# VHH binders against q9y6x5: the designs that were tried, part 145

Target 1, 379 residues: q9y6x5
Amino acid sequence: LPPKLLLVSFDGFRADYLKNYEFPHLQNFIKEGVLVEHVKNVFITKTFPNHYSIVTGLYEESHGIVANSMYDAVTKKHFSDSNDKDPFWWNEAVPIWVTNQLQENRSSAAAMWPGTDVPIHDTISSYFMNYNSSVSFEERLNNITMWLNNSNPPVTFATLYWEEPDASGHKYGPEDKENMSRVLKKIDDLIGDLVQRLKMLGLWENLNVIITSDHGMTQCSQDRLINLDSCIDHSYYTLIDLSPVAAILPKINRTEVYNKLKNCSPHMNVYLKEDIPNRFYYQHNDRIQPIILVADEGWTIVLNESSQKLGDHGYDNSLPSMHPFLAAHGPAFHKGYKHSTINIVDIYPMMCHILGLKPHPNNGTFGHTKCLLVDQWCI
Short names: E, the ipSAE of ESMFold2; O, the ipSAE of OpenDDE; V2, 0.75 times the mean of E and O plus 0.25 times the DockQ between their complexes.

## First folded at step 7 (VHH)

Design wa11 (framework vhh_5j56_2)
Fold by ESMFold2-Fast, scan of step 7:
Structure wa11 (fold): chain B 379 residues (1-379), chain A 127 residues (1-127)
Amino acid sequence: as target 1 above (379 residues)
Amino acid sequence: QVQLVESGGGLVQPGGSLRLSCVASGFTFSGSDYYAIGWFRQAPGKEREGLSSISGSSGGYTSYSDSVKGRFTISRDNAKNTVYLQMNSLKPEDTAVYYCAAGEYLRGSDYFTYDYWGQGTQVTVSS
């Protein structure tokens, strides 16, 4: 039987939550598996960009999902989280489920991972659920496990997405220990349910399971706002994305807009597209706007209004607060092994190796993850 | 689907008061921590401006833009599924079409982004 992999994402699961809270079910998973303490994600540290980087192994400038809100000047198309179904936005890369289905005619299954309900290069996940936030974790898990056991051709790659702890991280902020403790305990219980279900169905010993996330979370405040309307009249630009990375499309000369913005706040950096730091790998795509504003950690860019967010993400990917973790268990993985750091783009070539797939060209380095794998040498 | 209907607009003299109402259907305020209702306005030739919002299942989180802070008050009646905007000390520059909007936490959203809009109600402040 071909190897099988289930990739699980808990959105916004900041890596250092593991050190500050108890996770008995996750800890039991890790004891007989592997833990990567920090995953360095891609910039911008947002949901759609990083979820697509996990499954393509590409930087955002290469896979084309460069933000949760985008504009393409050539086609005049707009992308938002409410209008994510146009294949145009997703077609700059080939995600792993497409490769899985096209090599050896295998099946893929998906419970709401970003992009899995979109035909990409004329290929949609063999089994999928349309995105609906009201659908329980249990229902998503029931569908995934049914498809893993009862599919022909066999499901060899499956994904499962859950919105927490991101939603609560935004609402309460990551420093609210009382509320975050409650939320994180519920997530640990869901991990327990996942393991129990896989054991009950006879899947646990032969299935590779990865539990990871797309980004972390940092504390925000009404005392840390950048009011863009105090710097520039809205008649001079079109706003494509706001906070904490603002994407600015000038309606007048680009240099004039830049000059109005560059000294607006000591708590944000203003970049012409060509001046965006090389380390971000966030420059070479038409969907990246002529001017970007990058707020300092914990600062929120607003338009003459307050912000209700007590937590946010999207900040500089060098910040530990933006980093998720990765835990894995299964026949491909060592038992009781702890690793410090990998890049989020490294997950894709590792998954391709586990599944026996030829990866598309990517920005990941297989050598960074080989120490996690039983069939590889760690030196 | 979520639908919003505004009412309470009209003509008022400078210094006057109006109370706007927004009735929601297809969604209940008491049942959702992932919905927010906001008030926005748009004057001719200008972009939409956010004024105030109320969120959380209990209505425990409110916000106001600097232009209306101290003059406008947002409130919610969960039993009537209605959000109100009490507007006091109205000025000619408050003349605009006023919209209520509902936002939902969706995968990839900024938590309380506003995706569902009413058709608007006209407020004119003039002598």
Scores: ipSAE 0.014, ipTM 0.318, lowest interface PAE 7.6, mean pLDDT 88

Design wa12 (framework vhh_5j56_2)
Fold by ESMFold2-Fast, scan of step 7:
Structure wa12 (fold): chain B 379 residues (1-379), chain A 127 residues (1-127)
Amino acid sequence: as target 1 above (379 residues)
Amino acid sequence: QVQLVESGGGLVQPGGSLRLSCVASGFTFSGSDYYAIGWFRQAPGKEREGLSSISGSSGGYTSYSDSVKGRFTISRDNAKNTVYLQMNSLKPEDTAVYYCAAGSYIRGSDYFTYDYWGQGTQVTVSS
């Protein structure tokens, strides 16, 4: 019987929420499993890029999902959340569900994880739900558990995605303790429901479960706006992505556009593509635009308008506010072990090890996660 | 076409109660691409403020602004495609036009947008 793994993401779950709020169900999960307090995500700290990094073990420049809004200069194609099903965008990497299906006679199941409703290298998740934000957590969980129990070939890798606390983090901001405590309590209740459902169905003891997230959240304000229209006229460039990382495609000489932007605001950094810091691993892809603007934490780039966002992410991945956590439970994991930090790209080779899969070449380091695993030495 | 129709407004004395209804057509909560219904109000000479929201999913959640928490309760009846706002302990400062709005959060959008708005229903709290 092959090992099984369920990977769960709560979008926008900032790591320090664990210290500032009570999570009785999550704490019970961790007590008999492992906790990684901080996961250092990839730049830019956005939903699609980081979800794809978790399942490929690659930096964004390598897997090709470099933002939630993209333009490919070679093919002249545009990517957005309204048009995310073109395999072209996803084909620069091989996600773990594809590897799982191709190396053994195994199935994968997916409830809304980014990319799972797209055929990638002509392979789509064996069971999947088309993305629809209106579908409840309970319905997503019911489908995943049904597929885990009633599949041939057996489902050995399953994913479950939930939009909170990201949606509320944007709406209220992470400093709104009253609204955030309510949202986070509901998420903890959903974790309780997940564990109870798996126990009721006889899955809990033999299933590896990872609960993680793609990024954190930081407080924004109407007092912290960068008006791009004050820097440069719209006639000089095409805007590919706006905030907090603006992707600028010049319509005139690149140097002239750069010179208009470089000293416009003390609260953003302006980079020519070749000058983007090496530590970001955000340079070597045609979908990364010739000029990138990176706002300081909590600052919002706007086009002569106010912003309704009270929270945002996408900022520098060295910021603790951008970091999620990782908790895991199951036969592969130690019980009651706490680890400080891993890189988000390290999750993929760890998951491949648990499933007995040969990982594709990746940017993760298996050694960083070995202390979480019962079959590895770490003393 | 997505359409929202508010009803239940009117004149009420301070300390009184009203229940507002918002009927949605052109979509259903269980089959909708829209995630939440929210209640907003706009008083004369003031900006529009958000009051409460409820998720469009069957396992959704509720939210309240500080100005109405403990006095107002939002609920939904998915079978009737209707959202209610029960308003108790009404004060003169609650006088406003009340709007129902339908909105969505889509992964990767990084924003909760209210794209469809009702025409509003007047609530007047006076002696």
Scores: ipSAE 0.316, ipTM 0.673, lowest interface PAE 2.3, mean pLDDT 90

Design wa13 (framework vhh_5j56_2)
Fold by ESMFold2-Fast, scan of step 7:
Structure wa13 (fold): chain B 379 residues (1-379), chain A 127 residues (1-127)
Amino acid sequence: as target 1 above (379 residues)
Amino acid sequence: QVQLVESGGGLVQPGGSLRLSCVASGFTFSGSDYYAIGWFRQAPGKEREGLSSISGSSGGYTSYSDSVKGRFTISRDNAKNTVYLQMNSLKPEDTAVYYCAAGDYIRGSDYFTYDYWGQGTQVTVSS
């Protein structure tokens, strides 16, 4: 029987929440599995880019999902939020569910992971749910476990996505201990429900389960706003993305727009595309705009208005506040092993190894994750 | 299919109290933690003002604007699928049409949006 893997994402689960709040169900999961304390995500530290990096092992400039709002200068196409189902945006990479279906002739299942409701290279997940935020965690879990237990050819790769704690992190901010405590307790209860369901269905002992996230969260404030309208008139540019990384498409000479922006705020870095720091791996794609603005941690870029966000992400990926964690349990993983850090692009080649798939060329390093795995020598 | 219906508005004397009710159909307050219910008001010639919200299916976390903090209390009854706004120590400047709104979190939008609105209920504070 082929190995099976369930990949679960709780959007916006900052790594240090594990140290500041109690997670009895997650701690029981970790006790008999592995924990990676920090996962260094890709820049920009946003939902769509990082979810696609997890399943492709590629930096954003390579897989093409470079932001949650994008413009492609060559084709003149616009992408915004989760509503765009045009395969064009997703076709610069091959996600693991496509590889799983094409190499091994096995099935994949998906409960709302970004990209799974889109045919990519003419291949869509064998079983999937169209994205709908109103669908409960329980319904997503019921579908995934049904497909894992009742499929032919067998489902060997399954994904499950949940919007919290990101939604509450934005609304309340990560420093709101009362609100975040209750949200995180609910998430821990959902993890308990997941484990109980898998045990009840006889799946637990033979299924590899990864619980991770795409990014963290940092505290924002009405005292930390950058008003872009005070820097430059809107007639000089088209705004492709706003905060905390603004993507600027000039309507006049690029150098003139850059000169209007470069000294506007001490809490924002302004880059011409070719000057974006190499460590971001955020330069070599037509969807990355000619000028990028990067706000300092906790600062929000606005257009002559207040911000309702008390928390945000998208900031520099070197910031610990932007880092998620990874926990895993199953026959492929050691029990009671703790690891300090991996790169988010390392998850893809590890998952390919677990499933017996040949990975497509990627930016991950299998050596970074081999100490998590029972069939590997850890040195 | 999502519908919100406000009730409980009316005429009240300064210093008086009113309780507004918002009944939801097409979704449940216990169904998802990213569903939030907010109370808003709009007086003639003014912009819509956010007053209070309750969010999370498990705990019902509350927030209040500075203009109503200490005077207004938001609560919910999950069995009746109803959200209440208890308004105490009412002032003439509280005169407005009061709206309840339901919001959810859309993946990638990075904030709550209030996409479902009731028709409003008039509150008049006057002698």
Scores: ipSAE 0.131, ipTM 0.493, lowest interface PAE 3.7, mean pLDDT 89

Design wa14 (framework vhh_5j56_2)
Fold by ESMFold2-Fast, scan of step 7:
Structure wa14 (fold): chain B 379 residues (1-379), chain A 127 residues (1-127)
Amino acid sequence: as target 1 above (379 residues)
Amino acid sequence: QVQLVESGGGLVQPGGSLRLSCVASGFTFSGSDYYAIGWFRQAPGKEREGLSSISGSSGGYTSYSDSVKGRFTISRDNAKNTVYLQMNSLKPEDTAVYYCAAGTYIRGSDYFTYDYWGQGTQVTVSS
């Protein structure tokens, strides 16, 4: 039987939630599997960029999904959370479900992972659900398990995406212990439902399951605002993305716009594109705008208004608050093994190995995940 | 088609109470964590103010603005697909049109957006 893998994402699941809250179902999963305590994600630490990095093994500058809001000056196209289905934006990389379908003549299945409802290099996931936030976790799980059991060619790679705890992290902030406790308990119950469903259907013993996330969450405040309107007039630039990483397209001379912004706030770094720090791997793509503003952790960039967000992400990827975790269980994985850290780009070559796929050139290092796998030497 | 219908507004004396109801159609509260129902108000010449919200399949995730905390209580009846705002110890400054709104989460939007609004119900607190 070919190896099978289910990749599950709980959006915005900050790694240290595992230490501050009780997760009985997740802890039972980890006890018989593996845990990576911190996953160092890519910059910027946003949903669409990091979800695409997980399935391509590439930095954002290489796969082309460089933000949740993007602009292409040549085609005049805009990318956003409500306008994300144009293949143009996704075609700079080959995600694992496309490789799975093209190299091995196998099927893929998807419940709302970013990009899976888009034909990429003329290939769409064999089975997929169009994105709709009103669809329950149970319905997504029912479809995924049906496709895993009833497909020809067989589904060997499946994905499942859930919007929490990101939505509540933004609304309440990660320091709201009362509300976050209820949200995280619900997520743990959903993990329990997932495991029970797989056991009931006879899938559990032969399926590799990865539970991970794209980023963490940090506390924001009305006391930590950067008013961009106090720095520069709207007539000088077009705003492509705002907070906490602002993407600025100048309407006048670039140097003049840069000089107006450079010393505006002690809590924001201003970069010309070519001066963006090399450690971010966020420079070599036409979708990265000529001037980028990067707010300090917990600071929000606004346009002469208050912010409703009590939590946010997108900040420097060296910050532990931005890091998710990774847990995994199945025949490919050791039992009861704990690992400190991997890079989010390392997940892709590991998944390719599990599935027997040849990875496309990528920024991950297979050696970083060897200790998780039963068929590898841990040295 | 998503629709919200408010009721229960009217004239009340200071110190009195009112219970507002919001009936939802085109979506359900049970078994869904994506829909938050919020209560908002707007008085003439003032900005729209968020007051309270309820979210989660259990109906347990509630929030309140400082101006109404301890005086207003949000609740829901999943069987009737209805959300309520119990308003106690009403003051003249609570006079406004009260709106219920349904919020959805879209991946990448970074929080709930309130895209579905009722027509509003007038609350007047006066002698």
Scores: ipSAE 0.209, ipTM 0.541, lowest interface PAE 3.2, mean pLDDT 89

Design wa15 (framework vhh_5j56_2; at its last look DockQ between E and O 0.72; V2 from the best seeds 0.00; counts 0 for: pae E 4.4 > 2, unsure alone 64.7 < 65)
Fold by OpenDDE, look of step 8:
Structure wa15 (fold): chain B 379 residues (1-379), chain A 127 residues (1-127)
Amino acid sequence: as target 1 above (379 residues)
Amino acid sequence: QVQLVESGGGLVQPGGSLRLSCVASGFTFSGSDYYAIGWFRQAPGKEREGLSSISGSSGGYTSYSDSVKGRFTISRDNAKNTVYLQMNSLKPEDTAVYYCAAGRYIRGSDYFTYDYWGQGTQVTVSS
C-alpha cells in the first residue's frame, strides 16, 4: 500500500506553549513519535504565506503568496482572506497535494488548508471542503478520515486546518494565562479526538501524521502603537497590508514616501524593496510592494484607527515568539525522538520523501529532517 | 438580512443600572466558536470603544474591557437570539451611544471582524 500522510495545522500555535502548558494528548502523540521543538518559519510570519511554504518548500518570494493581503499592480487584482480563490495567486508554485493528485492511483483530500479549495495548475484535490470557519473541527476531522479510509483512488495525502489558537491569541494575547490555558486545553482535546478517531478507524498504525503550525504569537499593547498618520499623509500612498509588516504603494515619488517614513518610529524598520534584508528571502517578487515597514516585536502599526488586538504575528521570523513546532507520528518516523530546530521549508522535501514523490525545486533541505525518519541515516 | 436591534437605553443617575438588549435576526451566533456578539460604545468626540463580547460557543465565553470590568455583565438567551448587557454602577463617563455588533473570525484576517451593527441606543448618565 502506498504511504499515507495527514498534515494538520493548528494556526498560531507558538512553540513555547509546549513548555508552558500541559498537553497530555499531544505529549502522548510526541512520545510515540517525534518532536521538532522550534520551526523557523518564513518571513512574513503570516497564515497564508507560511501554510503555502509548508506545502511547497518555498520562500514567500518564490511561491508568490507574500502576505494575507496582496496587490498586483499589473492586473490590479487584490488578494485577501475574503478573496483568495483566484488561481492567479497560487499558480507560481505547485503544492504537494497537486503533485500527489497527479500521480497514478492517488488522490488528495483537504479540510480548509489555505489554497486547497482553489484549482492550482488546473488541479484541485479530489476531496476538499470550502473554507468555512463555522464548520467544527469534528466535522472536518470526520470528512478527512472518511476520505482517508474510503476513497478510490485512495487518498494518500490529506490536510487538516484549524484556526486556533490563532484566533484566541489575537483576542486575548498570548500572555493571558487564564484564557490561553483554556484554549490550549481545547486544542489538546482536539488532538486527542484526532488520535482516537484514527485508532477507531484502524488508520493509526499505518498513517503518517504531522501536527504543526504556521506561526506563533506575540503580546501587543495599546502602549506600543506606531501611527503612520503622524508621519505621512494618507493621500501619498496606498496601504496594501498594515501590521506588523506594512506594504506601502506610493502615490508620489517613492523616495519622498520613504523619507517621510524612515524616521517615523524607532520601533519600526523601513525598507525599500531592494534593501530588504537578504535573510528574509522577501525581495524577488512583483507582489512585494516598493516599501515595507517592519514593526518591532509587540509593536502595532496603525492609522487613526485603534486596534483591539492583544496578540499578533507577522514579525521577524527569527523571533522565537513567531516560531511554531512540529510533531509527527507514523511508520516513517522514529519514536521518542526530539529535534531542536528545522526550517519550515524543510517540511516539504520530507513529505515528498515519505510519499515517494519527486519534489519540485524548493528551498528546503532534506538533510535537516533525516534524523526524524526511520529509513534515513542520521549523520 | 442580518439585523441587530438595541434597546434598553435611557437616562439614569450615577450609580444606577441599565440593561441593554440586542436582538439578532437573520443571524444565528449560537453553536459556533468563531462567532460572537459584542457591545460597543461611542461618546461624543471619542472613538468607538469595545466593551464586552460573548462567543457563540457552547461555553459562552465572555470578555470585558478594563473600563467596564466588574460593572457590566454580558449574557445571552439563545431561545430569543438576544444578547444582554447588564450595566451596574453607571458613571457619567459611561454616557454614550451603545452598539451591539455581530462578528466572526476568518482565517488569514488576523482580526475578529464585526460585520453587522445595530443602530445604537443612547445611554445618558447624569444627575
Scores: ipSAE 0.366, ipTM 0.708, lowest interface PAE 1.2, mean pLDDT 94
Fold by ESMFold2-Fast, scan of step 7:
Structure wa15 (fold): chain B 379 residues (1-379), chain A 127 residues (1-127)
Amino acid sequence: as target 1 above (379 residues)
Amino acid sequence: QVQLVESGGGLVQPGGSLRLSCVASGFTFSGSDYYAIGWFRQAPGKEREGLSSISGSSGGYTSYSDSVKGRFTISRDNAKNTVYLQMNSLKPEDTAVYYCAAGRYIRGSDYFTYDYWGQGTQVTVSS
């Protein structure tokens, strides 16, 4: 029978939480599997962009989901968390579930991973749940395991998404050890439930399971605000995205807007699109606006107001606070192996290899993940 | 017609206990877009303060502010579509109007939005 893979994301799971809190269930998972201590995500370090990078192996400029809020000047369409089902936004790449269904006549299953409830290149995940944040982890898990055991053609690729610890990270900030310890303990219990359910259903020994995340979290404060209204009158531009990376569409000459912004705050970098650092791989897409503002870690860009967020992400992807981890277990993976760092775009070609799929052209390097796999020589 | 109705407020002595109830109508906790139910309070002359929340359709995640941790316990009864706040070891400084609110967290939104609020229930702890 073909190999099977379950990809699990806990949104906003900062890598160093593993060192600062107890995770008995996750540690048991890792003991018989592999751990990548840091995953260097793509810039901008936001939910939609990084979830799509995991399943396409592409930088944001290449897959087209360049932020959680986007604007296309040609079509005059807006993308936001309230309307993410237009295929237009997702069609610049082919995610792994589409490849899985088209190359091998296999099925895919999805519990709320970003993009899985959208037809992409006229192909939607074979089994999926429409996004609803109120649906429990247990219900998502029950559907995924049902589809893994009872599908024709067989489900060989399945995804499961959970909103925590991102929701609590924003609400409390990652430095609130009392509240975060309770949230993270509940997540560890969910990982225990996941493993137990797979064992009970006879799936555990033959299923490859990856547990990862899209980004980390950093502490914010009312004392670290950048008031954009103090820099420039909003009549001069249209604001496409605000914080911590602001996307500015000028209503006047671009150079004039840039000159008003460039020295407004010592805690914010201002870039013309062509001057965005090459290391970000965040330049070559029509959805990237003519001027981008990048706040320093822990600083929030506001419009003459306070911020309710005590934690945030979206910052420079070189910051360790923005990095998630990756843990994996299954017949494809070594047991008890620890690896320091991979790039988030490397996950896609690794998953394609495990499933026997031919990857679409991508920005990942298969060599970076070879040491995780039993069928590879890591040299 | 989404509504939240608080009850169980009243006058208690310092060191006493009280249980507040928040009943939802027009939606169910397991079948709605609402991820969290939170308890808030507002004392005279002060800003509204968040106290506790319960999140996930199963009620798997709970949180507490430092001022009430160890004294207050949040719980949920999905069959009754009700969230409770058990308040123990009450102090005069707990005197406030207590509100429940239904909050949404949508992937990519980066914060909770509390869209629906009850009318509040008065809690008075006599000194």
Scores: ipSAE 0.487, ipTM 0.781, lowest interface PAE 1.3, mean pLDDT 90
Fold by ESMFold2, look of step 8:
Structure wa15 (fold): chain B 379 residues (1-379), chain A 127 residues (1-127)
Amino acid sequence: as target 1 above (379 residues)
Amino acid sequence: QVQLVESGGGLVQPGGSLRLSCVASGFTFSGSDYYAIGWFRQAPGKEREGLSSISGSSGGYTSYSDSVKGRFTISRDNAKNTVYLQMNSLKPEDTAVYYCAAGRYIRGSDYFTYDYWGQGTQVTVSS
C-alpha cells in the first residue's frame, strides 16, 4: 500500500561526467524519469557531511556531522573514517530511515549508506549491512532487493551506497580519461544491472528510485601545494582536519595563530569562526573549530612538501566541480523532465513527501523539487 | 595476518630483464576496486618512488609512473594471490630496493593509502 523509495549514491560522481562520458544505461533511466543536472551540495563538500545532509535536509552546522574528521572539546571525543560508530556524533538530527521505520507497519533497509549501521536515537535501520568496502555491488543489490520483496513489516525506504567514482577520482584524478572512462563505464553497467534486477523481480513499476551523489571531484597536482609547516610551528595548534578545509584548534592565543596563517598563501582563505561567510551555513556548531583554512580549487594543504593526491573534494560548495547530479524514476516522478539545479538539502523534504512522512524541521525547500513530481503543480 | 613477500631480485646488465613477484597472504585482494597492490622502489639516499599499481577489481585497472611506462608491466595471478612486475630494458638508474605494498580505500578517506609493505628485494643494474 505505501509508496516505496530506493535511494542510491555513487560517491564522488561529478555532474559533468554525464556530458563528458557515455552512459547508455543511465541515459535510458533518465529518459524514462527525471534529471537534475546540478545539485548544489553543502559546505564542506565531504562524504559524511553530505550523505547526512541528503537524509536529514540539514546544513552541517545543524546536523552535527561537520567533517570527516571531528573533535568535540566538551566530551573530548574524536570522529574519523575508522571511528564513526558512536551515536553521539549522529544524534543531533533524525535521518529519514529512523522516521520511516517508526511509522506503523513500515521498515527500512540499508546497504552501507553512512550512518545506517549506527543506532541513532537508539534506532538502527531495520535491515542493514555493516560497512565493508570489499562487499560487491551485486551483493549489496541482492540484499536490498531481497529486503524490499520479502519483509514484514514491508521495507518502504531503502538505501544503497557505492564507493565509486570517488575512490578512482582520488587515485587517478578526474582528468585521467583512460582510467575514468573505464571506471565510469563499469558504473553504468552496474546501473543497468540494478534496473534489470528490479524489472526481473517485479519491483520496477511501483518502486521510486533516486540515483544521486554527495559531491564531485577536482584535479590536484604536485604543483599546487600549500605547505603549512612553512608558515606555523606545530606547537601552536592542534590539527583536527587538514585538506582542503583545515580545522585548526589554537594552543595559544587565537589571534596569534590567525596572524601567523593569514598571509601563508594567496591560494588559501583563513577564517576566524565568526568570519566564516554566511553562505556556507557553517558556523553554529561546537564541532566547527575556531580557525578554518579553505584552499582554492585544486590546491592541497600539506604538512610536508609532497602529496600523492591526484583528485580531491571538500572545497567551496559554489564550485561546479563539487556538484553532483540527481536522477530519478518511478510512479512519483515525471518522465523525460530535466531540471537545472536544486540544493542537496531539498532532497529530504521531497523524499518525505513521496513516502508520506512528516519531515522534521529542516533547511530544504519542497518547492524547489515540485516540478519533478507528478502530483504537484509545476509553475 | 596480512603478509607480502617479494622475490625475483638480483643483478642484471643494462638492457636486461627481471620479473619480481609479490605473494600476498591474509589479504583478500580480488573482487574489489578498493584494494590495490603497488610496486615501489627506494634507491640509497632517495625517497621511496611509486612505480605501478593494479586494482583488485575484475577489470584489473593498472597505472604506471612516467619513469617506467613502456618498460615495466604489472600483472596478477588471482589463483596464487600474486602480483608480478616485469621489468624490461633495465638501466643503471633502476638500481634500488623494490617493495610491494597493499592498500585500500575506506568511505570518507580523502586518499588511497598503502598500509601493508613487504620487506623488499634488491635489484642491481650494473655495467
Scores: ipSAE 0.112, ipTM 0.526, lowest interface PAE 4.4, mean pLDDT 90
ESMFold2 (binder alone), look of step 8: mean pLDDT 80; pTM 0.815

